# Ledger of designs, part 45: VHH binders against Enoyl-CoA delta isomerase 1, mitochondrial (ECI1)

Target 1, 258 residues: Enoyl-CoA delta isomerase 1, mitochondrial (ECI1), of Homo sapiens (Human) (p42126)
Amino acid sequence: QRVLVEPDAGAGVAVMKFKNPPVNSLSLEFLTELVISLEKLENDKSFRGVILTSDRPGVFSAGLDLTEMCGRSPAHYAGYWKAVQELWLRLYQSNLVLVSAINGACPAGGCLVALTCDYRILADNPRYCIGLNETQLGIIAPFWLKDTLENTIGHRAAERALQLGLLFPPAEALQVGIVDQVVPEEQVQSTALSAIAQWMAIPDHARQLTKAMMRKATASRLVTQRDADVQNFVSFISKDSIQKSLQMYLERLKEEKG
Key: E = the ipSAE of ESMFold2; O = the ipSAE of OpenDDE; V2 = 0.75 times the mean of E and O plus 0.25 times the DockQ between their complexes.

## First folded at step 17 (VHH; framework vhh_ozoralizumab_d1)

Design aa3 (from c3 with G101S S106K; at its last look DockQ between E and O 0.72; V2 from the best seeds 0.00; counts 0 for: pae E 3.5 > 2)
Fold by ESMFold2, look of step 17:
Structure aa3 (fold): chain B 258 residues (1-258), chain A 123 residues (1-123)
Amino acid sequence: as target 1 above (258 residues)
Amino acid sequence: EVQLVESGGGLVQPGGSLRLSCAASGFTFSRYVMYWVRQAPGKGLEWVSVIVGSGWFEYYPDSVKGRFTISRDNAKNTLYLQMNSLRPEDTAVYYCAKDKSYDSGKTSGMDVRGQGTLVTVSS
């Protein structure tokens, strides 16, 4: 399994741990397992909230799996992006309280997952970061992810962060508002439990309807453009210059691993 | 009272096509991830396709990728499997399935409720 679910039905909470070695890259298989696990939890009346965290020391998620985006057919790229869209929509519009317990590095697609949550807690470790650094790889964040970041930290901060591909260490992440809390690493889990309990103290129906109302416009922009967004991704990622850049980056990663 | 009723199986020659259907009732069909699974003679259950509740995303194991297409009609509470380029090794009883709950902490297995529909691929 790539997604470990530790249920506490008595408390109405499940802990969803990412276990996709080596760095929790969002492979197609991992994305599929995430969507399935979320469906199960959303349909189980025993659960009102989920804590998203990593089973891998030092990394929450390294982001999109570049092996899914390099050296493949256009049909593969389309299928992959449909999975990414589905995960984001399911998380972003979830009726569950979602708290991210970010116990490691959280770049790119990891930040995508974290930004969908209702509350984000980052471990206070100078080696950890969070942000959307796609432009540093020559890749453009999709409009719905740009919208998500903008809704979280405001237009100007998002504009600067996306253009520069910024990754925020803990103090800066807290200051800019991309995370809600920074705590010592050993306190991340207990802080997430406390936060999810506070959110669950709000009557479910009113909380869920309010979240849906607040997120509807952003979610609808993707829903009405899903096919176009897929075609834009396929067209962009298929460019020879992009494929060459991705291939060189992947080769560098293989050399660093031995 | 969850009920799943498979149909559309039969005898087909290698290279042929079949379209399976699954009529679902007793639950809110559009909210659930649905599967097609199969059981060849003397074998365990093998997952062959999955589709999310919205119908937007689907996923296949390598054994059927490119040959099988899962789809759903949420207005009719019906799941489909279009099977093309069939091979003798596709011979099995095919079931539609809904995910099992987490009530025991288990994530293995799928909720197979029907009698299935037999697909035989033989020349």
Scores: ipSAE 0.407, ipTM 0.754, lowest interface PAE 3.5, mean pLDDT 90
Fold by OpenDDE, look of step 17:
Structure aa3 (fold): chain B 258 residues (1-258), chain A 123 residues (1-123)
Amino acid sequence: as target 1 above (258 residues)
Amino acid sequence: EVQLVESGGGLVQPGGSLRLSCAASGFTFSRYVMYWVRQAPGKGLEWVSVIVGSGWFEYYPDSVKGRFTISRDNAKNTLYLQMNSLRPEDTAVYYCAKDKSYDSGKTSGMDVRGQGTLVTVSS
């Protein structure tokens, strides 16, 4: 079990905890569990809000699983990206109030997950950075992720952040607006509960429609271009230069851990 | 009442193909993750495919990956399983299963499944 769901039906809230060691990489299995868990929560009328957090402090999510994107078949890459798309769409268009309780590092795909939420709380730990650092690996963020960041922190800030592949420590994250609150680590969960309660105090229908209105352009664009986006990803990730880069990076990671 | 009715099973030779169908009723089909599961003689229940509500994303265990394809027609409330390159070890009763929502304090799992359809792979 890579996703732990702790429901509080009385409160109308579930806490979804990432438990995919060692760093909550978004493997295909993990993505699948996340999507399924979210769908289950969406279908249960007893829930109005979900807090996303890591079961293990220190890492929220390290992002996409590079092993899923390296040394695999094009079909695998396609399937993997479809899963990523699905997760993003489900999160981004969720009728549930989603709050990220970011209690660890949150780069790349982790940030993707966080950015889909309605509200983000980051632990005040200098070791915990959040951002999209894809360009540092020679990877380009998909347009829907770019839009997500842009919609969060503005065009200019997003442009800079994406090009430079910036990871923001808590203070800078708050300043640029990629997160909504920075709190002591021990207060992340309680703050998330308070925050989600505030959001849940709003009539669901009005909130949901507003959210849909705000996010419709980006979401609809992906939905319309899902196949093309998959093909673009497959074409890109399958490039020899990219594969080499990923392989080298994976090897470095192994050396650092070993 | 949730109902799932499987069909399409039968006897097939190794290397052969079958397509299973599952007619769903009694719930909003498109909103639910659906599963194909199987139970071989003397073995426990094993999931072999999962597909999300939208039908966009599927997942397979290694045992059937590349050979089985799950799909759905939400307009027809029907789930499909295309099984290619069948092996004797694929012999089992195959069930369509609906995902269930979370119950308080319980982990989510499969909900109702149908009566099953027997798939026999034998030379």
Scores: ipSAE 0.444, ipTM 0.781, lowest interface PAE 1.2, mean pLDDT 93
ESMFold2 (binder alone), look of step 17: mean pLDDT 79; pTM 0.793

Design aa4 (from c4 with E58T G101S S106K; at its last look DockQ between E and O 0.69; V2 from the best seeds 0.00; counts 0 for: pae O 14.1 > 2)
Fold by OpenDDE, look of step 17:
Structure aa4 (fold): chain B 258 residues (1-258), chain A 123 residues (1-123)
Amino acid sequence: as target 1 above (258 residues)
Amino acid sequence: EVQLVESGGGLVQPGGSLRLSCAASGFTFSRYVMYWVRQAPGKGLEWVSVIIGSGWFTYYPDSVKGRFTISRDNAKNTLYLQMNSLRPEDTAVYYCAKDKSYDSGKTSGMDVRGQGTLVTVSS
């Protein structure tokens, strides 16, 4: 299992831990398990909140699995992106209170996951950065992800962050507002529990409707343009220049690990 | 009572196609993740398709990807599996399965599955 779910039904909270070694890359299988796990929790009335975190401190999620986007068929790319869309939609529109306990590096797709949450807590470790660094790889963020970041840190900050592909260390992350709290690493989980309790103290109906209202524009846009977005991604990722860039990056990663 | 009833199995030649159906009852079908799983002779149970939500998200293992298509009609409480380009190794009893609530520490497996329908691919 790539996702561990630790339920506390009495508290109405589950901790969903990413366990997809080595770096919790969002592979298709992992994406699938995440969506399935989330749906299970959503369908269980005993749960009102979920904490997302990594089973292994150091890496929250390294982001999308580049191997899913390199050297594959267009059909594979389409399927993969659909899975990414689905995860984002389910997280972003979840009626559950979602809190990210970010206990590791959180770039790109990791940040995508974190940004869908209602509240983000980042461990105060200079090695843990969060942000959308797609442009550094020659990749552009989809509009729904752009909107998500923009809605989080504001238009100007998002514009800068996305164009430069910035990864924010904890202090800067807090300053720019991409995370809500920065705490000592050993306090990340407990802080998340406290935070989620605060959110759960709000009547669910009112909270959920407000959340839906706040997120409706972006979510609805993707829902109505799901196919087009997939096509755009496939067209983009299939470009020779992009494939070459991804391949080169993958090779570099291998060299660094080896 | 949750009930799943599979149908559509049979004998088919390699390269042939079958469409399996699963009639679901006893639960809110549309709310649950549904699976097709199969058990080949002498092998363990393996899932071959999953469908989440309205059907937008589907997932297939490499063994059947591109050949099998899972779909659902929530209005009819029916799950489907279109199987194309069938191979001898696809021979198995195919089951429709409902997702269940997770167990402590891990995502739970499948809840209830039907009696199955036999698919035999043979030349």
Scores: ipSAE 0.000, ipTM 0.243, lowest interface PAE 14.1, mean pLDDT 92
Fold by ESMFold2, look of step 17:
Parts: C-alpha cells; sequence; structure tokens
Structure aa4 (fold): chain B 258 residues (1-258), chain A 123 residues (1-123)
C-alpha cells in the first residue's frame, strides 16, 4: 500500500502517511489510494481531523508523476488529470480539519496537496522548499491551483511566485505565508498534533460551515469547468514537443538517481 | 443490512461483450467507493475496477484497462460493469464490493457480500 492511515478514533484524528517510493510522486495508483482513503475518512464519524505527512525521508511529495504523462494514450492522460482534480477537490472541500506536517521537500504537486490543508507546518531544513515551480519547466499551473495559491499568499506574491516558479525555503515560506509554522525537524509531528487539537477545539458545525463558505467560490470554478480543464490538459500534454521534452527530462532523472 | 446483488453473467465467446449489474441496498450508495472484483477458479480475489461515490473518477488494472468500463447510477442504487473484447482469462465469478470502513481494522478494503455472477468466456 502507498497510503498508510494510522487511526486514533478515540482522539478523532488519523495520520495519513505518504509511502510511494522513492519520492511520493503522485502516480495514478497513489492518487487513487489517496482519494479512496480520504472518502473513507470523510464518511467515518469517528474522525474529525487528518494529519498529512510523509513516510519517505527528505520528501513530502515531489509532485505529479511524469511517467503518467509521457508515452500514454490521450484516454490515460484524461483519467490521470481527473484523479488530480478529484484529489484537490476532496482535500479543498473536506469537512475534516487537515494539517500538513511537511517533513521534506514539497514542490509542485506536493505543494498542491499542502495548499488545500487548513494549516501547514514545515520542517526547518534549508533543503526543504515549498512552492509551485511549474513555469520553470515550461508548464502553467492550472487555474484552480493558481487560485489556491492566490487565496493563501495574496495576489501580488502569488503573481510573482508563479511567473518566476519560486520555491521557498523555510524562512521565506513563513514570511510569504505559504506555510503557517516552521519548526525543527524533530518537532514537526508533535507540532501537528498540537495544531490539529487547537483547530478541533472549535465546534465542528461552525468551523465546517465557515470553511465551506470561504472556499465555495474557488471550488465552484473548477467544478463548472471540469471537463474543459481535462481536455485542455490532454491537448497540452499530447503535443509532440511536450512529449519529447518529458522523455528527455525522465531520462535525466534516471541518470541522476542511479 | 448491506446487500449487494450481482447479475448479468453468462457464457460468451472470446471477443464478445457482457454488461454486469449490481443492485445495492442498506446503505447510502452515493457516498461510497464501489469496486468490481473477480475470482477465477482456484484463485483469490482480484480487483478489476473502482469508482468513487460521484462517479467522476474510475481506475482499472492493466489487465482490463480499455476493455472494461465501470459506471454507477446513484438514483437507482446500481453499479455496472461493461465488459468488451472478452478473453478466456476473464472467466471468473464477478462480485461488486462496497468500500470498507476503517472500523474493520484496514486502511483500505473491499466488502464483498453477494454470491456473484459467473462469466464464462469460451468457444
Amino acid sequence: as target 1 above (258 residues)
Amino acid sequence: EVQLVESGGGLVQPGGSLRLSCAASGFTFSRYVMYWVRQAPGKGLEWVSVIIGSGWFTYYPDSVKGRFTISRDNAKNTLYLQMNSLRPEDTAVYYCAKDKSYDSGKTSGMDVRGQGTLVTVSS
């Protein structure tokens, strides 16, 4: 299994650990397990909150799995993007308190996951950066992910960060507001437990309705455009020049890793 | 009480098609991830498709990808499996399954409740 869920039903909390070696890339199988696990937790009254974290050393998630976007059929690309959209919608609109315990590098699709959470805690390690660096790869973040970043750090900071493809080290991440807290690596998990307890001290009904009200407009923009967004992705990723670029990038990754 | 009743199986020649149905009751069908699983003679359960509560997202193993299509009708509490280009290795008893809760002590799982429907692919 790629998603480990450690329930503590007595406390109303589950810890969801990402275990998709080597770097928690968001493969279609991993996305499927995440979506299924989140639906289960959403439907189980014994849980009020989830801590998202990594079981992989040094990485929270490296982002989208490029092997899902290279050398596949257009139908495969459509299915893949539907899974990405579904993960974002489930996290973003979740009735659970979501806390990300970011115990490693968090670029691109990893940042997508983190930005959906109610609270983000990043380990104070200069090797761990968070941000949406798609433009440095020649790719545009989807509009709903751009909206999520803008809602988190404001228009001007998001505008600059997206155009430059910025990745923020811990101090800068805290300053810009893309994370809520930075703590020593060994304190990330205990800090997440303290944070989720604080959020859960708020009556569930009022907290959940407030979150839904604050996020409805942003979520609705994707919901009303889901099919068009899928077709835009499939059209873009299917271009011969993009496929060749992805293949070259994947070969470079193989050489760097062994 | 959760009930899942499969139907639509039968004998078909290689290359043929079948559509399976699963009537669900005893739970809020639209809230749950649903699966089709199969059991070939002398083998364990093998999942062949999954669909989330809304029906938006589906997933398949390579063995059936492109040939099988899972769908659901939440108004009728019914799960479907369209099977095309059938092969002899698809011969199995097919079951629908409801997503298990974490109270069962598993992080994921498939709750098989019915007797299944036999699909035989042979000349």
Scores: ipSAE 0.352, ipTM 0.728, lowest interface PAE 4.0, mean pLDDT 90
ESMFold2 (binder alone), look of step 17: mean pLDDT 80; pTM 0.804

Design aa5 (from c3 with V50L G101S S106K; at its last read DockQ between E and O 0.02; V2 from the best seeds 0.00; counts 0 for: pae O 6.6 > 2, placed apart)
Fold by ESMFold2, last read:
Structure aa5 (fold): chain B 258 residues (1-258), chain A 123 residues (1-123)
Amino acid sequence: as target 1 above (258 residues)
Amino acid sequence: EVQLVESGGGLVQPGGSLRLSCAASGFTFSRYVMYWVRQAPGKGLEWVSLIVGSGWFEYYPDSVKGRFTISRDNAKNTLYLQMNSLRPEDTAVYYCAKDKSYDSGKTSGMDVRGQGTLVTVSS
């Protein structure tokens, strides 16, 4: 089991903990479990909000699983990207209040997940950075993720951050607005519970319609282009130069972890 | 009342193909991840495919990947399983299922309701 859901139906809240060793990379299996878990919570009237966090302090999620993007068939790449799109759309358009309790490093695809949430709380640890660092790997964030970051921190900050592949430590993350709160690590969970209670104090119908109104344009840009976005990803990731770069990065990750 | 009715099973030779159907009613079909699950003689239930509500994303275990294709028609409330390159070990009763809710203290599970449809793969 890679997604642990700890329900508190009396409070209307579930805590969804990421447990995909070693670093909560978004493997196809983990993406599938996330989508299933979110569907179950969205279809259960007992829940109004979800706190997303890691079962392993130190890493929220290391991002997309590069092993799913390297040395595979085009059909595999297509299936993988469809799962990534499905997770983003489900999170981004969710009728649930989503709060991310970021108790660890949150680069790339981890930041993708966090950016979909209504509220982001980052532990005050200089090792826990958040950002979209894809350009450092020679790849680019998809347009809908660029839109998500831009909607969060504004055009200029997003433009600079994406081009440079910036990862923000806690103080800078708060200052640029990529997170909403920075708190001592031991207070992350209690702060998330307090935050989600504040959001749920708003009448559900009005809050949900307002969120839908604010997010519709960004979400519809992907929805109307889903197939083209998959084909673009498959074409891009299949290039020999990109495959070589990904393989070299994977070898570096093995050396750093070993 | 949730109802799931499977059909399309039969006897087929190894290497052959079958297409299963599942007629769904009593719930908003398009909101649920749907599964095909099978039960071989003397064994427990085993999932063999899933598809998200929109039909956009499908997932398969290694045992059937590349041979089975799940699909859905939300206008007809119907789930399908195209089974190609069938093997004797695919012999089972096949059921469609939807996700269970979390409210029983369980975080996973599949809701099997129908009588299933028998697939026999033999020479």
Scores: ipSAE 0.614, ipTM 0.842, lowest interface PAE 1.9, mean pLDDT 91
Fold by OpenDDE, fold request of step 18:
Structure aa5 (fold): chain B 258 residues (1-258), chain A 123 residues (1-123)
Amino acid sequence: as target 1 above (258 residues)
Amino acid sequence: EVQLVESGGGLVQPGGSLRLSCAASGFTFSRYVMYWVRQAPGKGLEWVSLIVGSGWFEYYPDSVKGRFTISRDNAKNTLYLQMNSLRPEDTAVYYCAKDKSYDSGKTSGMDVRGQGTLVTVSS
């Protein structure tokens, strides 16, 4: 319902489209569907690559659903974060070639999804920014997400970007290396298809092992510290000050949309 | 051949607890999302819980949230459902179900389910 999977059987590629109105927020339901969809594709040997893109206009994903992290029980927060962890791990360690065709705004959790991919293409639209802006909300990115960004754009750039909570427009995104290509919006999908073909031209075994080698440190650390990470999140998000901040932010968002 | 065998059902009083088990075989258990579904007399199938392959997180509908807990032991190829605070409306045949593999463009739904186990909640 919230995830559309369109196969290109001949090419061994599936296009996964995010369709969770209004802005593809990563709600628990949406996260669950994403994980399930990915598992299905990974279990099907006919697929070697997946293009992730949005079916919602102007937005790839607005990120984590703040309503999942505000005014809920600690148990809910724990469950939610476990889902986030699972999605990240599944994406980050996927044996499939993953290409993000970013055809909309891509902040926070959207960027998380994009960063897990092997290759990122961003539409050249000044309204489409990508980055991790958690600090602007008083939230700290988890270490595994920090590592993901660091592994993508380098330590210094990541350090700056995370602390300032930067969202990069296309030109800057390309410059800093958070995306690999910037193309006209109408070319995003075709470019993604071309890109994924290039990646799939590599022998799967060698590619997959290399990918695993590159990513195992961060992934293993999360796996090993899975419960601790959840507890840290729950403890943090449950703080009165954080809850208040989130509530205020949500109220502001409602006012802006209304 | 995929096989799922449920057990653990029975008669229980309201407020009571039961633990269901499902033995799975014929597929790589750990790679699939597993579900518990139930069918009450005269009603359709209702999803009551799912757990991802890794067992890292579960998802529940509001009808059972806080009362039911799904878990799995991938080493034993076994799925569990702990049901607490049972209510008469929980009376149903409970089925273990495997997530459906991607087939012909269809990505939703459940695959094979077992014979089911009857849970009766009554005073």
Scores: ipSAE 0.784, ipTM 0.897, lowest interface PAE 0.7, mean pLDDT 94
ESMFold2, look of step 17: ipSAE 0.585; ipTM 0.823
ESMFold2 (binder alone), look of step 17: mean pLDDT 79; pTM 0.803
OpenDDE, look of step 17: ipSAE 0.694; ipTM 0.868
ESMFold2, fold request of step 18: ipSAE 0.519, 0.573, 0.543; ipTM 0.810, 0.825, 0.816
ESMFold2 (binder alone), fold request of step 18: mean pLDDT 80, 80, 80; pTM 0.802, 0.808, 0.803
OpenDDE, fold request of step 18: ipSAE 0.761, 0.735; ipTM 0.887, 0.876
ESMFold2, last read: ipSAE 0.532, 0.567; ipTM 0.798, 0.824
ESMFold2 (binder alone), last read: mean pLDDT 80, 80, 80; pTM 0.806, 0.806, 0.804
OpenDDE, last read: ipSAE 0.006, 0.015, 0.020; ipTM 0.285, 0.311, 0.342

Design aa6 (from c4 with I52L G101S S106K; at its last look DockQ between E and O 0.66; V2 from the best seeds 0.00; counts 0 for: pae E 4.4 > 2)
Fold by ESMFold2, look of step 17:
Formats: C-alpha cells, structure tokens, sequence
Structure aa6 (fold): chain B 258 residues (1-258), chain A 123 residues (1-123)
C-alpha cells in the first residue's frame, strides 16, 4: 500500500496520499499503484476531483527512483519509462480536477507530478522546494515535461530553470509561478479543498474540453512518439557516463541516510 | 451484472505453454484495470499480472516475469494470459479480476467473480 486514497464521495473529492518510504521516490511499484489508483478514480462517477499530497510531512516526492535507472537491463529501463509516461499522460489528460497539496520537498519527478495538476499549493516552509533539477545529474527533461514547465512559468523562466536545474523555495516558487499559492503548513489541506471546490464549480464537460484543447499539442506529440521517446530514454540512460553519475549520486544518498 | 468467464486451462508438461482467456461483460471493459490472479491448492490468492485499460502498461511479479504475458482485446472484451516455460509451482486455478472500487474498503484492486480455469503442470 503505497497510495492511500481517502474518499469523500459526497463531496466528489478524494485525497490521494503518497506513502512510499523513505522519500516517495517514483519506484516502478509506486508508479504502478499511482496509475491504477488514478484510473480507478477516473472510472468512479462519485469523484470529480482529487487532491494529491504526501502522507509523510517534509517530502512530497523526491522524484524518479534512481535505482530503477541504474544497473538494469535496457528492457527494464523501457518498462520503467513506459510507466513514467503513463503516469504523466493520465495526470495531464485527466478528466478530474487535480490539485497538488505540496506538503514537502518536490524536486524532479515530484515536480513532474505537480506540474500536471490544475492547481498547486506549496507549504510555506523554507526547507521545501519545487523544480526540475535533472540537469544537475546530467539528465535532460523530456520534451513533454519541458513543455509543461514552459506553459506554466513562461519560456524564459523555464529556459533558465531547466538549464541551471533550479529548485525554488516557497517565496520564489510563487514569484516565478511554478505554484499558485503558498500557505502555512497547517492550511495546505483546507486551501486545497477550497481550490478544488472553485474548479469543480465549472461545468465538468466544458472545463474538461477546455483543458483538453489547451493540452492537446504536447499530449498528442507524446502519444504519436511514445516508443521513440522510450528508446531515446533507454539510449540516454544506458550511456556509461550517465550510469557512473547515477552510481555516484546513489552512493551520496546512502552516506546521507547512514 | 458484471461477468468474467475464464477458459483455456488444462494439463501441461513442465516447460510447456498455455494461453488463458477471460470473456468480460456487464461493464465498459476498456476503462478498467484488469488482473490475472491464481490460487494454488491450499493457498491464498496471488496476483500474477496487471494491465491498464489502455493496454499500454503491464506489470508482473518476479515469480512470472519473463514467462507470462498479459494482453487485452478491448474490441472483443477479452483478457488473455500467455504462459510459457511453465513449472509445477504454476499449478493453480487462474482467475481474471476487474479493478475493485474504493467503496469496498480495500486497497487491493481485485474483484474475482468467475469459477476460474485450472492449470495443472505435471509429468
């Protein structure tokens, strides 16, 4: 059980809590539970919106699980990236209102999840951050994630943030527009409920069609190129220099935990 | 009413292959996550594969990874399990299952409804 779903069918809302210790890394098992839970919620007419949040204070999600991308077969890398693509597509094109209640650090793949949402609320804690910092590991954000950031904060801010691998603390995250609100930690959940109610006040079909129109270009491009995108990832991640970089980073993570 | 009908089981030699089918009705098949699960004699249910409604993503436990392949034909409302390199420990009744709603109070998403199909792997 890596995904806890707390339904409130009467309100049409579910809270989906991430519970994948220690830092909600997007392991293949966690990705599997996420996509299953999302499909289940999308197929349940009781729900119109979902709040995404962490069960663990301090970390929303640390991002992609590097152990899935290091020391594995090309077939494993392909399967892993297919799961990442599926999570992103399912979130990005969801018929549900999605609100991120970001109650902790949100780098890399955590930010990937948050950027798909309709609205993002970050807890006002100086230890928390949000951003796509993959370039600091020598990894390039795929085009569909680059597009998502660009559409959220604008071309120049996205261009700078991706090249430098920037992580934004709360005040800067609000300033640049990567989050829509910053509130005290104790208000994150109530603010998310208020925001999702505002979005759900819009007739479902009109809101959903408008979202689909706005997101069509990037979503269609990925759908058309899914296998090529997988092969690009497998080719890139298999490079000796990238594998060595990942091994060194994993070693540093073990030292920090131990 | 939701119906799931498994077929294709039988007696197979170790190392052999078998293909199971599951005919689905009473729900919009293409929208639901589907599972294959099995129950060996005297044991509980064990999941052996899962596939999303789109068919793009599938996942397996280590015990069957590389030997079993789940697939679906959404036009025919049919789920399949191709089982290769069969072993005696694969002997079980195999069931297909629909994803279970959250109002059932379970975190596991398996709704087993059919009689299953028996697979026996023996010399």
Amino acid sequence: as target 1 above (258 residues)
Amino acid sequence: EVQLVESGGGLVQPGGSLRLSCAASGFTFSRYVMYWVRQAPGKGLEWVSVILGSGWFEYYPDSVKGRFTISRDNAKNTLYLQMNSLRPEDTAVYYCAKDKSYDSGKTSGMDVRGQGTLVTVSS
Scores: ipSAE 0.303, ipTM 0.703, lowest interface PAE 4.4, mean pLDDT 89
Fold by OpenDDE, look of step 17:
Structure aa6 (fold): chain B 258 residues (1-258), chain A 123 residues (1-123)
Amino acid sequence: as target 1 above (258 residues)
Amino acid sequence: EVQLVESGGGLVQPGGSLRLSCAASGFTFSRYVMYWVRQAPGKGLEWVSVILGSGWFEYYPDSVKGRFTISRDNAKNTLYLQMNSLRPEDTAVYYCAKDKSYDSGKTSGMDVRGQGTLVTVSS
């Protein structure tokens, strides 16, 4: 299992822990497990909130699994991106209160997951940065992810952050508003529990409708353009230049780990 | 009582196609992830497809990817498995399975499965 769910039905909360070593990369299998787990929680009326966190401190999620996007067939790329879309849609439109307890590095796809949550708590560790650094790899964030960031930190800040591919350390993350709280590492989980309780104190119907209203534009746009978005991704990722870049990066990563 | 009843199995030649069906009852079908699993002779249980309650997303192992398609009709409480380009190694009893609720620490698992339907791929 790559996802651990610790339910507290009495509290109406589940803690979803990422456990996909070594860095919780969003592989197709991991994505699938996440989506399935989330749907199960969504369909269980005993739960009103979910805390997302890493089972292992140090890394929340390193983001998309580059091995899923390199040296594969177009069909594989399409399937992979569909999974990414599904995860984002499920998280972004969730009727559950979602709180990210970010207890590790949170770049790219990790940040994607975090940004879908209603509330984000980041551990005060200088090693833990959060942001969308796709451009540093020559990759363009999809419009729905761009919108998600923009809706979180504002247009100007998002524009700068995306173009430069910025990763924010805790202090800057808080300042720019990409996270809501920065707390000592040992307090991340307890703070998340406190935060989620606050959100859950709001009548579900009103909260959910408000959330839907706030997020409908972006979500609906993706839903209506899912195929086009997949095609765009496949076309982009399949480019020789992109594949070479990804391959080189993967090779570098291997060298660094070796 | 949760019931799952598979149908559609049979003998088919390599390269042939079959469509399996699973009639579900005794639970809110649309709220559950559903699986197709298979058990070949002398082998363990292998999942071959999973579909979300909404039907928006499916996942396949590499062994069947591109050949099998899982789908569901929530209005009919029915799960389907379209199997194309069948191979001898696809020979197995195929089961429809319902996802179970969470147990502590467990995020996924199959609950009830049907009696199964035999698929034999042979020349």
Scores: ipSAE 0.392, ipTM 0.757, lowest interface PAE 1.5, mean pLDDT 93
ESMFold2 (binder alone), look of step 17: mean pLDDT 79; pTM 0.795

